VH-VL binders against Apical endosomal glycoprotein (Mamdc4). Designs and how they scored, part 13

Target 1, 160 residues: Apical endosomal glycoprotein (Mamdc4), of Rattus norvegicus (Rat) (q63191r268to427)
Amino acid sequence: SHHMATDFETGLGPWTQLEGWTRNFSAGSMVSPAWPHRDHSRNSAYGFFLVSVAKPGTTAVLYSPEFQGSVSYNCSFTFYYYLHGSEANQFQLFVQAQGLNTTQPPVLLRSRHGELGTAWVRDRVNIQSAHPFRILLAGETGPGGFVGLDDLIMSNHCIL
Key: E = the ipSAE of ESMFold2; O = the ipSAE of OpenDDE; V2 = 0.75 times the mean of E and O plus 0.25 times the DockQ between their complexes.

## First folded at step 4 (VH-VL)

Design s50 (from d4 with heavy chain Y32S Y102W, light chain N33K T98V; framework fv_bebtelovimab)
Fold by ESMFold2-Fast, scan of step 4:
Structure s50 (fold): chain C 160 residues (1-160), chain A 120 residues (1-120), chain B 109 residues (1-109)
Amino acid sequence: as target 1 above (160 residues)
Amino acid sequence: QITLKESGPTLVKPTQTLTLTCTFSGFSLSTSGVGVGWLRQPPGKALEWLALIYWDDDKRYSPSLKSRLTISKDTSKNQVVLKMTNIDPVDTATYYCAHRGWSLYYFDYWGQGTLVTVSS
Amino acid sequence: QSALTQPASVSGSPGQSITISCTATSSDVGGYKYVSWYQQHPGKAPKLMIFDVSNRPSGISNRFSGSKSGNTASLTISGLQAEDEADYYCSSYTSSSVVFGGGTKLTVL
């Protein structure tokens, strides 16, 4: 019925950050060979995606809203990423659980590195947590590289 | 084409504040992924980084000089300004502004430099 | 203080190859990941020759090449020409700073 889907065309939606992830599109700024020619949601040079442009000494981290613990282990998160142009590119996906009055350490569920081609790649993780949780998406762009995200989709079994 | 040019006084007295302006063309400092830095080189010595400003107005300063430096931008004028307080004869150097590549890890285009002499 | 060490000078004859090293200090091993190299002729601004360890900007001769092993980056110039005589600087970054080596004067004898 209902699910949480974010395509970045009008903003970050319910996702939050301090800094480092920037909304952009291929035709709207200086084009480098590492950048995709189109976004994933619109398949358009004018469609928006997120790109990691964290400055030296900072990390781009995007935070989901808090979800309720999964009672049936059917909560899944589907997303699209683009890693190209540098072997030092890195993308990591963490799940951070909220205990009783205590935020737990993030748990790494996915790690991707380097140059993964010139296409948006689909990935999906299943989240099993008895406690409320958030998803953290961390990007680190290497020199001359590109690390991007588009189309973040939480299944209808992931409850806000 | 990307070009940068430094301007400011060529002779300043000790204890004064030095103000240098970098005027550029061929890019905008409102574009995500760009920055402009200031560097200097005393006669016969090595290059030294001073400060860096990013498209989102985030600023970085050389740790040893941070208390003396202020960097700012005027996006509508295509300018970046560096101010250095309490100048001393050891601050005599050629000052450069330079474009930070979109990846933010190197300087790909440099101004010609402006020699600033600090003398009483 | 300065985290990158270069030899003060290097020399070679026309047609030969020379290598200039750039070493992170022992205290900062592994702290510098991205290395660029700049050429500076007397009275002129620095010119980017190599970025991201081994990449050449458009228009830079393939006689210039970069490499890295451990905490040492190297700039190699093959087929030396008189016009290569200049100062060469390596550069990298830390989380809080942009750092430059002390510079190497290349003399073509």
Scores: ipSAE 0.099, ipTM 0.658, lowest interface PAE 4.9, mean pLDDT 84

Design s6 (from d4 with heavy chain S103A; framework fv_bebtelovimab; at its last look DockQ between E and O 0.58; V2 from the best seeds 0.00; counts 0 for: pae E 3.8 > 2)
Fold by OpenDDE, look of step 5:
Structure s6 (fold): chain C 160 residues (1-160), chain A 120 residues (1-120), chain B 109 residues (1-109)
Amino acid sequence: as target 1 above (160 residues)
Amino acid sequence: QITLKESGPTLVKPTQTLTLTCTFSGFSLSTYGVGVGWLRQPPGKALEWLALIYWDDDKRYSPSLKSRLTISKDTSKNQVVLKMTNIDPVDTATYYCAHRGYALYYFDYWGQGTLVTVSS
Amino acid sequence: QSALTQPASVSGSPGQSITISCTATSSDVGGYNYVSWYQQHPGKAPKLMIFDVSNRPSGISNRFSGSKSGNTASLTISGLQAEDEADYYCSSYTSSSTVFGGGTKLTVL
């Protein structure tokens, strides 16, 4: 198998189940100083990323496809997020395992809150699951803020 | 630069449908993140939010008045329309439309308001 | 019974400082930094005075300031002037609604 990397430059890739996220770029689209001037993938004003378009008080959720872990090696997920313009900005990463007969509650693996500056922030999580799982990326945009995602990268040990 | 102005009947009879139009300038509802809302204020009473429409045609309504309200937009005309059915004297109020910017929860620009009196 | 509770009235003399409180009655109201204040003179539209608890829009006098402690937001007006006599409304956002306090009548003695 090969790792799954999505930079959003040509589309959503396998990240097609989304609520409150939209693919966009900065050039000609910036609506506030909180927007990034450049994406992460291409460091370009015309580079694409995901932006939370959920209305105030609501949460945008992005769902991964279903993955399986490896017994011998840890599945890892590397991603970049952008939280700027509001201390109320929030980003959360959940893992939700699918059991044989039931879906387990999402487990929070990462939570970020607040103003993180004018930079894409890199993060990485290791995912261990005895069952197939999905990754949930949740964003809540604070007043005047911006919450974005770019370059979602699954390791080779995450089997699609 | 941003301005809003409410227009519509100032006198309405009970049970009728109130139609108000907000005409604005200085911004566009095609602009990402922008919303336009309606609020009202009965004489001598507090402000009350009624409805909100976003650039993407997402609509929000006051929970208590949702069944009576319909908000719509005409981006090309820079207009937002509010319809309220089954009007009653209790609906007598000054009605305002207001601008809400990207990712904001408050209204930064307001129209001057239009007083609507409901009477037989 | 509003989701936000304000005192009905406050008063002060010119030059004094007054504070208007706004208390959320529900945990669903008054989320992080979701507090704004409006000033309204008689016969006029509301004017945004404070947003995000303590930020002033351009053109708003620095005599107006905002703060928050717990579930209570406060608007402070220092150096009270006659022109400050007006109604003041706090506002916040819930998961599905914009809400306002009952308003506070400020009288300048």
Scores: ipSAE 0.168, ipTM 0.760, lowest interface PAE 2.2, mean pLDDT 92
Fold by ESMFold2-Fast, scan of step 4:
Structure s6 (fold): chain C 160 residues (1-160), chain A 120 residues (1-120), chain B 109 residues (1-109)
Amino acid sequence: as target 1 above (160 residues)
Amino acid sequence: QITLKESGPTLVKPTQTLTLTCTFSGFSLSTYGVGVGWLRQPPGKALEWLALIYWDDDKRYSPSLKSRLTISKDTSKNQVVLKMTNIDPVDTATYYCAHRGYALYYFDYWGQGTLVTVSS
Amino acid sequence: QSALTQPASVSGSPGQSITISCTATSSDVGGYNYVSWYQQHPGKAPKLMIFDVSNRPSGISNRFSGSKSGNTASLTISGLQAEDEADYYCSSYTSSSTVFGGGTKLTVL
């Protein structure tokens, strides 16, 4: 059907969270060299991204909408992340299936940590689940660091 | 350029509520990632952390004292206020406020401290 | 919650090196990796000397260094000078708490 693309320029779109990720831009809030000077979607100091809240021991988690399960097609997810300014930065991507009676435990598909330079990094995962599922994007900022997300793109085989 | 200064009563009677104000300059508590904390030190004893408030109004309290403590901020006045209820002679201490910079897990700038004596 | 243990006192002679330990009773110091050290002269507010285990703020002498092994963080002062005589406090941060050690009085003999 359609791509689900979220660039955070006007909000979170269909993504949700309880707390921990904040929508922000470089020109308005950059108080540390660890912050990117530009977002990925607009390549602009006024373009928005998500940043993991910089509080000790806090893990921010962002949830996709629920996608339908399929035994025939894989759902492809492309995203951009930014990890700079601290060796203790952490980013993880999980897939969580909707089981019978209870939500199943999240399964880790990607883990990145530390100092990855001063550029937005592209990554892609392919997800195949027989059951309905959500994607969880977890970020934890290390001391003086930055952990960010931009341009979350779900392929047309990721059916809402 | 970052400075903090504590103010409040120097003498307080048991059972009263102690109100201390931290007035600061050189930063804004609306700045992403910044916080201000309160700490105390009884004469001749160790430092003890009391409370912390972040730019987004998130508040943290010492577990042993949280039922007695309230921290609040007035960003437009560059002030953070600590209230401690049911004051006791054991609360006699020098009280400090201190700055937490962006994503820092420590206090980088401290006020001079204000001595509060609790006696009848 | 977390408790940090420091020796009550330590002493050294000018020009020598001394080390002050800071030991957590659980995984607080080692697990969280966020140990800071403060120097306090009589009648003065604490001054940050070391943060994140081993990092020095601008203006702090290279004679001060920090390290950790397991649950014990250490502050080492090399080339001891008279002005180093002070109380030293370690501190660690957990997700819900900030804790301080009991303090160590350094005497320069």
Scores: ipSAE 0.456, ipTM 0.785, lowest interface PAE 2.0, mean pLDDT 87
Fold by ESMFold2, look of step 5:
Structure s6 (fold): chain C 160 residues (1-160), chain A 120 residues (1-120), chain B 109 residues (1-109)
Amino acid sequence: as target 1 above (160 residues)
Amino acid sequence: QITLKESGPTLVKPTQTLTLTCTFSGFSLSTYGVGVGWLRQPPGKALEWLALIYWDDDKRYSPSLKSRLTISKDTSKNQVVLKMTNIDPVDTATYYCAHRGYALYYFDYWGQGTLVTVSS
Amino acid sequence: QSALTQPASVSGSPGQSITISCTATSSDVGGYNYVSWYQQHPGKAPKLMIFDVSNRPSGISNRFSGSKSGNTASLTISGLQAEDEADYYCSSYTSSSTVFGGGTKLTVL
């Protein structure tokens, strides 16, 4: 069973954005050939996803609530992403330790870039941290491109 | 078909505030990712970018002119307005507005321009 | 004073090929990979000829081509014609602004 799942149909759920991610849907875009024809969660032109804001010099950043520390490989994060229309698209997934006296550098767990075709791609990462942590999702849309997220799923072993 | 047209005074006096209006058709500034920019070109000189406003009201200004510029939009009227304060004879130029589509790093459609002359 | 440097003028005879350079002189110009070129005839608005270094908009002749090497972008016009006589501007971006080169006057002899 999944502990936390976010499909963006009614908002960001437990996720918080620092900047640059926008909830949107396929049928609302008349000006972008890179836009997906349907979302992942509902397989619909009217289903919602997140898109990284396509402005030069802007990186979108989204972060999770704080999870308890875990040394188990059973805490996993499954997500769907979409990179199309530009070789300069960038997506990165970080884990950042929390609850320490000093700001900790995020640890990069996934980096994807460029053109991945016209389909939502599934990926999964196992998270192991001795400390409480947050997941950070960063996107940067290249010229004429699209960087999107849908269906963010934490396993039931990832504990708030 | 996307079209843009600049309007405003053709002659202004030093120290006045210049107000220019860009009226456009064939697109909406409520469309995700779209922006409208302003540029100018003094007679016989190079193009100079002035300002840009995005669909979400995010605004960007030329660093050298930022203290003198204000850009705003009215999406229901398909208009973008540029104000430039404390006008000086060196501001004599043809002023253009231009469209920037989703995720573009360039201006794909331009107005015809309007010449603004600042009296000496 | 521009972050993008172009030659002031270039000339060629009909049928020749010419190249106009555009060199970034500032580390803040992050669009080295995203250079565009505009053509401007006297009394007319600029017209987009090349975007994203080497792509042509629909309706632009394949005589116009763009390339980039290091911090220098180039616009090449092959089979030069009288109608190509115009000013040419390169453009790129920083994180907060758009920059233009000083322009190059092309004369067809």
Scores: ipSAE 0.256, ipTM 0.711, lowest interface PAE 3.3, mean pLDDT 85
ESMFold2 (binder alone), look of step 5: mean pLDDT 90; pTM 0.928
ESMFold2, look of step 8: ipSAE 0.181; ipTM 0.669
ESMFold2 (binder alone), look of step 8: mean pLDDT 90; pTM 0.924
OpenDDE, look of step 8: ipSAE 0.049; ipTM 0.699

Design s9 (from d4 with heavy chain Y105W; framework fv_bebtelovimab)
Fold by ESMFold2-Fast, scan of step 4:
Structure s9 (fold): chain C 160 residues (1-160), chain A 120 residues (1-120), chain B 109 residues (1-109)
Amino acid sequence: as target 1 above (160 residues)
Amino acid sequence: QITLKESGPTLVKPTQTLTLTCTFSGFSLSTYGVGVGWLRQPPGKALEWLALIYWDDDKRYSPSLKSRLTISKDTSKNQVVLKMTNIDPVDTATYYCAHRGYSLWYFDYWGQGTLVTVSS
Amino acid sequence: QSALTQPASVSGSPGQSITISCTATSSDVGGYNYVSWYQQHPGKAPKLMIFDVSNRPSGISNRFSGSKSGNTASLTISGLQAEDEADYYCSSYTSSSTVFGGGTKLTVL
């Protein structure tokens, strides 16, 4: 079987960003009780996750590779997120299609905000696009908060 | 336990560059999410934010003063330095450095302030 | 105009309650839910009294409370005491910066 899985233990893999997401681990979380005690991929205080930088007016955006369009396949994307410590936390998942002569505006598929407990939450989206597309993962961390990502898994129908 | 203290010249002549140093204790500016800012208050006037530096060396500046300001840090010395070029009598003010804790959007601890007078 | 507008002065007698308003006068102010209040005695550094509209730092008297209605945040001081005489500043953010109100001088008569 073919899939693209990223656990952030050694880097961002094929995911890209300009700024705002950082790799980190829970062993340093004495800086804030909003942080998870463990990552999702290793269930370890030394396992890595991504955290959205909590700076005023900053939205961290993580970009997938561009996937091929298909009318026959549903690309399934599974991921884990963590939102805690601030009611102003926000996480959004967008799909952005590449048209023939222009990039289309992002389409929102998921929106989560605030404090969603002290556990990594699993979510999944199914994407069908006739055109090539990217997945955008946007995090905005509120004051004193934490917005994080771990274990990004693309199904074998997400064709590069 | 968090303390900050400003230091630098108390009297500066017009057109010179003002250099102020903030020395702190009780936290590290290598700690994720932490920042240190500079603010000022001219005599009898309101507080004005000048600049902010984060643990990752990201720097933010007041838009109206950006061309005159440089903020830098030396995490091994627990210091943040602000430089302001082309000083003018209207820059006479008490200058403060202040701490932002993990992911805070406000300043929770302040230095005592240092009065800088600009005159010939 | 300042992005945040405060009255220049307010006064009260010991034991009274007073309120200081902070009104966003610019549509560019992005922090209606993230207003902080600072107290400043003459010759001293500002001290954080309220953050995120209504939250008090540890050690701040419950006589100080914050609230918000529309685009106006308010600091209320109940049971007014002589040592409350000070300048009070509200603060928030815009798309480009951290902003402060003009300050309010509280006189305890």
Scores: ipSAE 0.321, ipTM 0.753, lowest interface PAE 3.3, mean pLDDT 87

Design t10 (framework fv_zimberelimab)
Fold by ESMFold2-Fast, scan of step 4:
Structure t10 (fold): chain C 160 residues (1-160), chain A 122 residues (1-122), chain B 110 residues (1-110)
Amino acid sequence: as target 1 above (160 residues)
Amino acid sequence: QLQLQESGPGLVKPSETLTLTCTVSGGSISSSSYYWVWIRQPPGKGLEWIGSIYYSGSTYYNPSLKSRVTVSVDTSKNQFSLKLNSVAATDTALYYCARHGYSLWRNYFDYWGQGTLVTVSS
Amino acid sequence: QSALTQPASVSGSPGQSITISCTGTSSDVGGYNYVSWYQQHPGKAPELMIYEVSNRPSGVSDRFSGSKSGNTASLTISGLQAEDEADYYCSSYTSSSTWVFGGGTKLTVL
């Protein structure tokens, strides 16, 4: 019944990864011109976001917790992303269902690439799955670019 | 249908520079979703990744070869090339060009050229 | 040397199942879900059989399956056929942002 929100100000919360996504903020000493001047959650140069530091040929993947399946409710996921400074920037959102005996292949729901301007962009997906599932957020930064995430919000129908 | 074709000399002398070119047909090298790759295979041995290039010119090299390798791209000719300096007999191999995706769904080598044999001998 | 360890050879009879292992470390096979398998017939370029541990490209027989446990990935071929006789290579991404291959396994169909 409670919604789950993650603003990255104190950590990754319930989200997990092996590597490739880094918590960072705009006022860092080596920030390139492609980086946002402020985060989305605090509108501050000292507020945290996630940035993909995965090199080309690889991908940084952030995993949600596993959510319960339902045939009656749509789980709504709202997030903010930033793609600037390189045509080689890539961002993809997948949903991965868990079958009885095996993990299903990820299903692509969103794909964004390249140069999308100098503002955090809001997006939302509605997920209907009869089986338990996870959300996967994949990012890859092109040369001189920035791929970032902030404010990941799961609706009250996304049941843990 | 996408096809990749290697070309270059079959014989190179020790200490010289090897130059190979890969011609891409049936698709554009100026794709934001793919890297273009060189991989080699010495006779009777396994595969070794050499390096990758994006159509903008950005490169990634195998650290063991980085001091001797340059990969370049020519988008107007739909080609990319490998230069390997100071060759030795241990550089004798089949050289393949390949395509590599770099997203969660496409993070693998999906198209390969037929390979070209390069022998390093005096 | 090959960074990933594969058996040099495996053999089986038509209709049987065989499994080829590919063992790395937590910095490659264990750390990433970017394990792929390639089939190479004599005189031919490698062909993608499995990508991202367990996925099959369009056109690859469902007799081929992939899995991973810890630092070891496995390719299983069921209902073995004479045309499966080939060399098989695994590949993985590494924490150094490079690609490595296994030493290769020669499959003989008896």
Scores: ipSAE 0.015, ipTM 0.498, lowest interface PAE 8.0, mean pLDDT 84

Design t11 (framework fv_zimberelimab)
Fold by ESMFold2-Fast, scan of step 4:
Structure t11 (fold): chain C 160 residues (1-160), chain A 120 residues (1-120), chain B 110 residues (1-110)
Amino acid sequence: as target 1 above (160 residues)
Amino acid sequence: QLQLQESGPGLVKPSETLTLTCTVSGGSISSSSYYWVWIRQPPGKGLEWIGSIYYSGSTYYNPSLKSRVTVSVDTSKNQFSLKLNSVAATDTALYYCARYSLWRNYFDYWGQGTLVTVSS
Amino acid sequence: QSALTQPASVSGSPGQSITISCTGTSSDVGGYNYVSWYQQHPGKAPELMIYEVSNRPSGVSDRFSGSKSGNTASLTISGLQAEDEADYYCSSYTSSSTWVFGGGTKLTVL
């Protein structure tokens, strides 16, 4: 009966990674003009977001906690992302659902690439899985690009 | 396994600049998951956070020290450094370098600490 | 300059339980679940005991537990042992993207 919301202002919350996603803010942190001037959750140059800084040939992957499966209710995942840069084909974001205890491959829920301008964009995906699962957020960025995340919200139908 | 080691002068004169270096071994400083941190402890007193740096060069400073402190990172040497200007006797302390996990939100590895005495 | 508020000292006998409080504001301890606790023996660097309010790292005794209510976080040590005698510090991240430590508590095992 509770949703899970993460704004990155104090850390990753319940989300995990090995490496590649960086928690950062605009003031004093901009690596290039492709970076946002503000985060989404605070609309502030001192507000935190995640940025993908994976090396060429590697992918930054962020993992949700494990959620229970359900065939009766759709789990919805709402997120804000920022895709901007001079080389549109050098940055992209993937949202996948990885089933646990199953032989099925991860399901691609969203693929975003290309120049989307200087604004945080809202998106939402619905997940319907009979098996326990987790959400994967994969970011790739090359020189001159920015791939960012903020305000990740799992609905109250996403049962931990 | 990861180790952090402080180095620098044990004695600094009042009004001079204190320079300390932390050498990271057993792991790369060029990691998106961590801040690299300076913390100090005056003799017989508590812990005080000085500043944090991300491998990209982004810095965060204790407001009480911000006018005097600079933290820098050298990814080619796997090191990060503290410069504290205009030192006074109140800056006498054990200085630690540490790593802060952005995943679990705690200081996970600490150096042994280096004692810096400010005296003429 | 403003540290989180901890009692300067606490004491207990072997086998007893003691609790150390750490009080901040809604912009640090009260606003976020990012409180950690550190144990420091004389002449040693601090060691992590609790992170994110109530999580215990591998290797830390289950006699140590953490909790939070409003703007106050607490570290509880049950079954007190002589080796628990140390200084204890809480720490929290703040809404200003800074880190703050508590003033520290000296635990004496009588």
Scores: ipSAE 0.006, ipTM 0.492, lowest interface PAE 14.1, mean pLDDT 83

Design t7 (from c6 with heavy chain G100L S102G L103S; framework fv_zimberelimab)
Fold by ESMFold2-Fast, scan of step 4:
Structure t7 (fold): chain C 160 residues (1-160), chain A 121 residues (1-121), chain B 110 residues (1-110)
Amino acid sequence: as target 1 above (160 residues)
Amino acid sequence: QLQLQESGPGLVKPSETLTLTCTVSGGSISSSSYYWVWIRQPPGKGLEWIGSIYYSGSTYYNPSLKSRVTVSVDTSKNQFSLKLNSVAATDTALYYCARLYGSWRNYFDYWGQGTLVTVSS
Amino acid sequence: QSALTQPASVSGSPGQSITISCTGTSSDVGGYNYVSWYQQHPGKAPELMIYEVSNRPSGVSDRFSGSKSGNTASLTISGLQAEDEADYYCSSYTSSSTWVFGGGTKLTVL
């Protein structure tokens, strides 16, 4: 078994998206006062993270790979987020599981909004699903704000 | 490009077993993202869901047909099949294979062209 | 019989709006937001028009819209065109982990 970690330094790894999340770093041309001065994985102005740049009326959504269901283990997911510069910032984490002859709707496990300071915040969720599932990370940035993600870590019990 | 193809047109005698195969190309049936489905349409009538199968072998059947229906998968051939026992004239229909899938959504997104099965002697 | 009730036929003239109903119970249409609509032209396989009550797949005209109230789902076609003449079927998931279809509605464009 192996845990899965994604630090965005070389790409999205096994995570996928349609659009809205952009890989970036603090010392680039898009830097604003709301942006982190350093990423979390390298603590560097040139280290990469994801930022939500979804267009008005849309939400950036990042999808995990699919994990197997288990009644024996909890899939533990640890991640870092950065919310600053706007009260209209929003971040949500959903789990979407397969059902019996159907796919279930996403279930909200975490919701964060507004301004949470100028540091990367660590969070963790435990997912128990008997059915195959995936994780959705949704971000929406308010005016002058920043919504960022870094260091997505799946425990050994998140079985591919 | 995903494509589903049912076996060709068929004629089956009353009381015998109908066997149809759906061949999947351009995608793998060994995926946890979707179900593989049989749906039929008698001439001049509406659609009737027959059954679904997951790549692991889990099956779901229309209760009105459950005693006569078996759906199976052959992942090595990328195919799934329908067996309908003890057929009668009322089983005469166009038979479709389909995929239940849509980015973890619930709808039938790809359909085969359909194959006509006539129950007659 | 089909599990979901649809009118056998509806008709309209080009440019008008028509609505097709699909009535079930609290164990299917009323209990889940898993209602889809399919268009079938003569000699063709059904094609998805609406999924999960009100969502349109890519490539489907915004003239097609879906809604649900209680145990009844509805498909509305605005700006009716001759090419819309077809049979329309609704489908829903059920509390028994099965799928059911409506009896179908023949749309005639006058």
Scores: ipSAE 0.285, ipTM 0.696, lowest interface PAE 2.9, mean pLDDT 83

